VHH binders against q04fp6. Designs and how they scored, part 28

Target 1, 166 residues: q04fp6
Amino acid sequence: MKELRIGRVINTHGIAGELKIDFNTDFPEQRFAKNSELLIAGEKLVVQSSRPFKQFWLVKFSDHENINLVEKYKGEDIFINERKEPRLSEGEFLVSQIIGLKVIDEKGNSIGEIADSFHTGANDVWTIKKSNGKEILIPYIDQVVKKVDLQTSTVTIELLEGLDED
Short names: E, the ipSAE of ESMFold2; O, the ipSAE of OpenDDE; V2, 0.75 times the mean of E and O plus 0.25 times the DockQ between their complexes.

## First folded at step 22 (VHH; framework vhh_lunsekimig_d3)

Design u78 (at its last fold request DockQ between E and O 0.27; V2 from the best seeds 0.49)
Fold by ESMFold2, look of step 22:
Structure u78 (fold): chain B 166 residues (1-166), chain A 123 residues (1-123)
Amino acid sequence: as target 1 above (166 residues)
Amino acid sequence: EVQLVESGGGVVQPGGSLRLSCAASGFTFSSYALYWYRQAAGIERELIASITLGGRTNYVDSVKGRFTISRDNSENTMYLQMNSLRAEDTGLYYCAAVYRKYKGYSTTTYDYWGQGTLVTVSS
């Protein structure tokens, strides 16, 4: 019950120890990131590198640098044994921390309040609820969001003409 | 430890209702976007409903109007109210919680999954 299945080894890939993974996560880049500790066939293995490959993910484990060291894992399920919430590093903040921040323009004029965030694949999009009840959608990119100040609970944005979607 | 536990699955007749629960622990529940997925035998799992940090909901067409996702941040629990159930709704229902963080304008995303609860719709 402590273990979570995140995929299955379907075959080896190449001769240098990569395994082809049929994964059970929508975010394989993070789950198979370097230094992740995975469980395969009861063994704890540490990810050295990983990359996408078609609809699969290719993973290479530390100290498993050739095909002969990894063939035994073919057909095995892959689990994680650690379910801890990732901790924030320097300069990081949670997406949730932007909800409720006051939005101002570069002149200091109030625009509204952050109501929500969506991930679109290209960039996150934030919704701003205006006083009139309408919402503006803005992309979270450096050209639009100039400053996020969690100490003052404010977000400074530059609204380019044509960006303000009613 | 991040934990998600689904409950409320069972056997119902067509036209019946079920309410699924997803109890969460070991994380700041309000900081996560939440999702229901289902997986029928021999089919890839599919996203069926979502609820954002701000409470915005979305549904696939096959369940829209019949299913309602909700979250209670004070109880660390997400729900799926399923009405007018059909045979095609049979499957394992999974809850998922998605954690996102920013560093500059880049995001890192992690998903956490429950073990699933079985829903069987049969005559």
Scores: ipSAE 0.499, ipTM 0.749, lowest interface PAE 1.2, mean pLDDT 84
Fold by OpenDDE, fold request of step 23:
Structure u78 (fold): chain B 166 residues (1-166), chain A 123 residues (1-123)
Amino acid sequence: as target 1 above (166 residues)
Amino acid sequence: EVQLVESGGGVVQPGGSLRLSCAASGFTFSSYALYWYRQAAGIERELIASITLGGRTNYVDSVKGRFTISRDNSENTMYLQMNSLRAEDTGLYYCAAVYRKYKGYSTTTYDYWGQGTLVTVSS
């Protein structure tokens, strides 16, 4: 199984077993999430809690809630098993990334914000919360959703007749 | 490695309560919609509760008002609070995490499932 180095233990922090970690991963919040399994000094440790600390992360492990139990990890590299979570290719995006995006029409007028998404048997449906607080549902189809731009956090839509019933 | 581990199942009397937990690891939990399923003996697996990415919850009629689905992203855990349990609630309960990937107008579903926790409602 492929192991990836994601950082190194710099020092202990406090007396409750927290370790200060210098990480080299792009997603420390995911890698050090609760219940995550890390490999340190050949031991499998399970993250109990974690939090950012300046440019570092503080991580506490299950069954290691005391400084005396974690001092031996100082200077050790941290590894993880390769995740099976899919990676995104160019042009791909996740449904989670659209939540909160600004919605505009093709003329650039503000419509609202993406509030939710759910899947139907035919296609995904997105919920747009308009500025007036009302919600409308739109299907994720090329006739309605013209562009999803994650860089500008903007979704461009063309409302079909009957979808914009104020 | 991606994992979903259910817990909290057991034997309870009718009218009792249980709280199921589903601990997640190995994936970006906050990016997934969450689901609870159950499977009674001799019956097809049934979706009973869901929570969307927007935080909207849905329940099948048979559990409405009795069950509550919730999530704690800081704990990478989802829950199912089950009150006023009935004999017909007996079954194996599964948690699932799902998201969809888009490439243009092509979509792909990714899902992870737990192994299940047994709930037995019996006097």
Scores: ipSAE 0.732, ipTM 0.867, lowest interface PAE 0.4, mean pLDDT 90
ESMFold2 (binder alone), look of step 22: mean pLDDT 81; pTM 0.807
OpenDDE, look of step 22: ipSAE 0.721; ipTM 0.854
ESMFold2, fold request of step 23: ipSAE 0.401, 0.391, 0.367; ipTM 0.710, 0.722, 0.696
ESMFold2 (binder alone), fold request of step 23: mean pLDDT 79, 82, 82; pTM 0.793, 0.811, 0.813
OpenDDE, fold request of step 23: ipSAE 0.706, 0.721; ipTM 0.848, 0.856

Design u79 (at its last look DockQ between E and O 0.55; V2 from the best seeds 0.00; counts 0 for: pae E 2.1 > 2)
Fold by OpenDDE, look of step 22:
Structure u79 (fold): chain B 166 residues (1-166), chain A 123 residues (1-123)
Amino acid sequence: as target 1 above (166 residues)
Amino acid sequence: EVQLVESGGGVVQPGGSLRLSCAASEFTFSSYALYWYRQAAGIERELIASITLGGRTNYVDSVKGRFTISRDNSENTMYLQMNSLRAEDTGLYYCAAVYRKYKGYGTTTYDYWGQGTLVTVSS
């Protein structure tokens, strides 16, 4: 599910189309920022303006500048289509990004796919699922993992003697 | 700030069952390795169950066969099904989400923790 519930419309506020929102997010200022897209009652609404109001937020949406246009949203949950992901700097990647990548040797031969990763305390260990269904474990070290290319979805490895029991 | 919220704790009799939940509000579990810890009174926090990004589960011996860790990425929630509960299972249960960031062969670990949910097993 790509949708995240971030609050609920409690009531309308005034006659200009503002909705009073009981929010459940750590980042209301960002979630209700101008031009933010929210999902209410299956409709995509774009925030026109917002402001804090006691423990709530008042939000006005584009093309909904009248109470008559927003009454139907009362009691509805508010969703967003995205969740916060870890930010990456240049050259950085997450362990989650290597899951599912194709594994090849330095000659370009297919070895398998990254199936899992876990931390041993010293180094991360990656599980490669070979085409025959067998799994091998490789340490994430420069002697074994030569390249991680997220653009090509490929991991290049050099198998050390003893790592492959096949 | 990323939040993890545990729920499902309570008081149960020995032999009973509980199902704990750990919900993430602002981040996606699919990017994290997930863990359940517990802390009994006067004892250090201990890891009891884990589930990897690939879905592999691991348990400490004391809970093997009784506890089951699972994740629902669609609900962004992790679970701990606890069966055949024992008095020694009493404690505060914490969930944790961990991811690692790579830069070259260097790694940085990031972890988020819940506030815990109390499980009391008592006759």
Scores: ipSAE 0.719, ipTM 0.851, lowest interface PAE 0.4, mean pLDDT 90
Fold by ESMFold2, look of step 22:
Structure u79 (fold): chain B 166 residues (1-166), chain A 123 residues (1-123)
Amino acid sequence: as target 1 above (166 residues)
Amino acid sequence: EVQLVESGGGVVQPGGSLRLSCAASEFTFSSYALYWYRQAAGIERELIASITLGGRTNYVDSVKGRFTISRDNSENTMYLQMNSLRAEDTGLYYCAAVYRKYKGYGTTTYDYWGQGTLVTVSS
């Protein structure tokens, strides 16, 4: 996990939990936006509100409504955690999840494993590394890829004429 | 919100080297295809290097043999090593990250861009 420093707490501001931030990011509006997760003194804090103030930003965090709750952060550097996974809805999976899946034909014969994926306009192409070391490319379309089963880590394909190397 | 931050730009003399970095907030690079683009004044942004999920690289002819793209998924960082720099390499360099989701056989593509880091090659 990599932490990126985006500023420093200079002081408290007022009595309702605002902190005055000396920032070093070119994008304070985005970095301090409501619901952003920031790291201060090793703690994860969620931005409730923020606003510009002279050359600084004023930031208030959820559940930190009082100066007494935030005084401890004075002088601390502010970081963001640069690791977050993409969000998925029901029935979705990431293209990256197909890397390493075992590829079988409709009779259950092993063909190889998925080594790479790339987009070519309207559909993805998957690279299959065969046990003999050769690679073939298949399009991710219903005619070729019959089933992707992430629970069993398998992909079932129909080998069409011209897809397999001799 | 997902943000990409480039760094490592600067002023160098012809023949010099620079190493650009692209760090991401809020996502893990292992799920993304990664790209470097550059933009000279008055010209549209040009793709110069790419690296796939599986680590395969591609380069535009003008930079082949001089530039090397790499990724370190454990550090959530992409790099562009630029050697033998020329005046023509001057421009704003952007990183981009593209992830794609499947829903059935449909694909949804999302791309994220940095704000760029300036490279100036001058005497």
Scores: ipSAE 0.374, ipTM 0.697, lowest interface PAE 2.1, mean pLDDT 81
ESMFold2 (binder alone), look of step 22: mean pLDDT 77; pTM 0.756

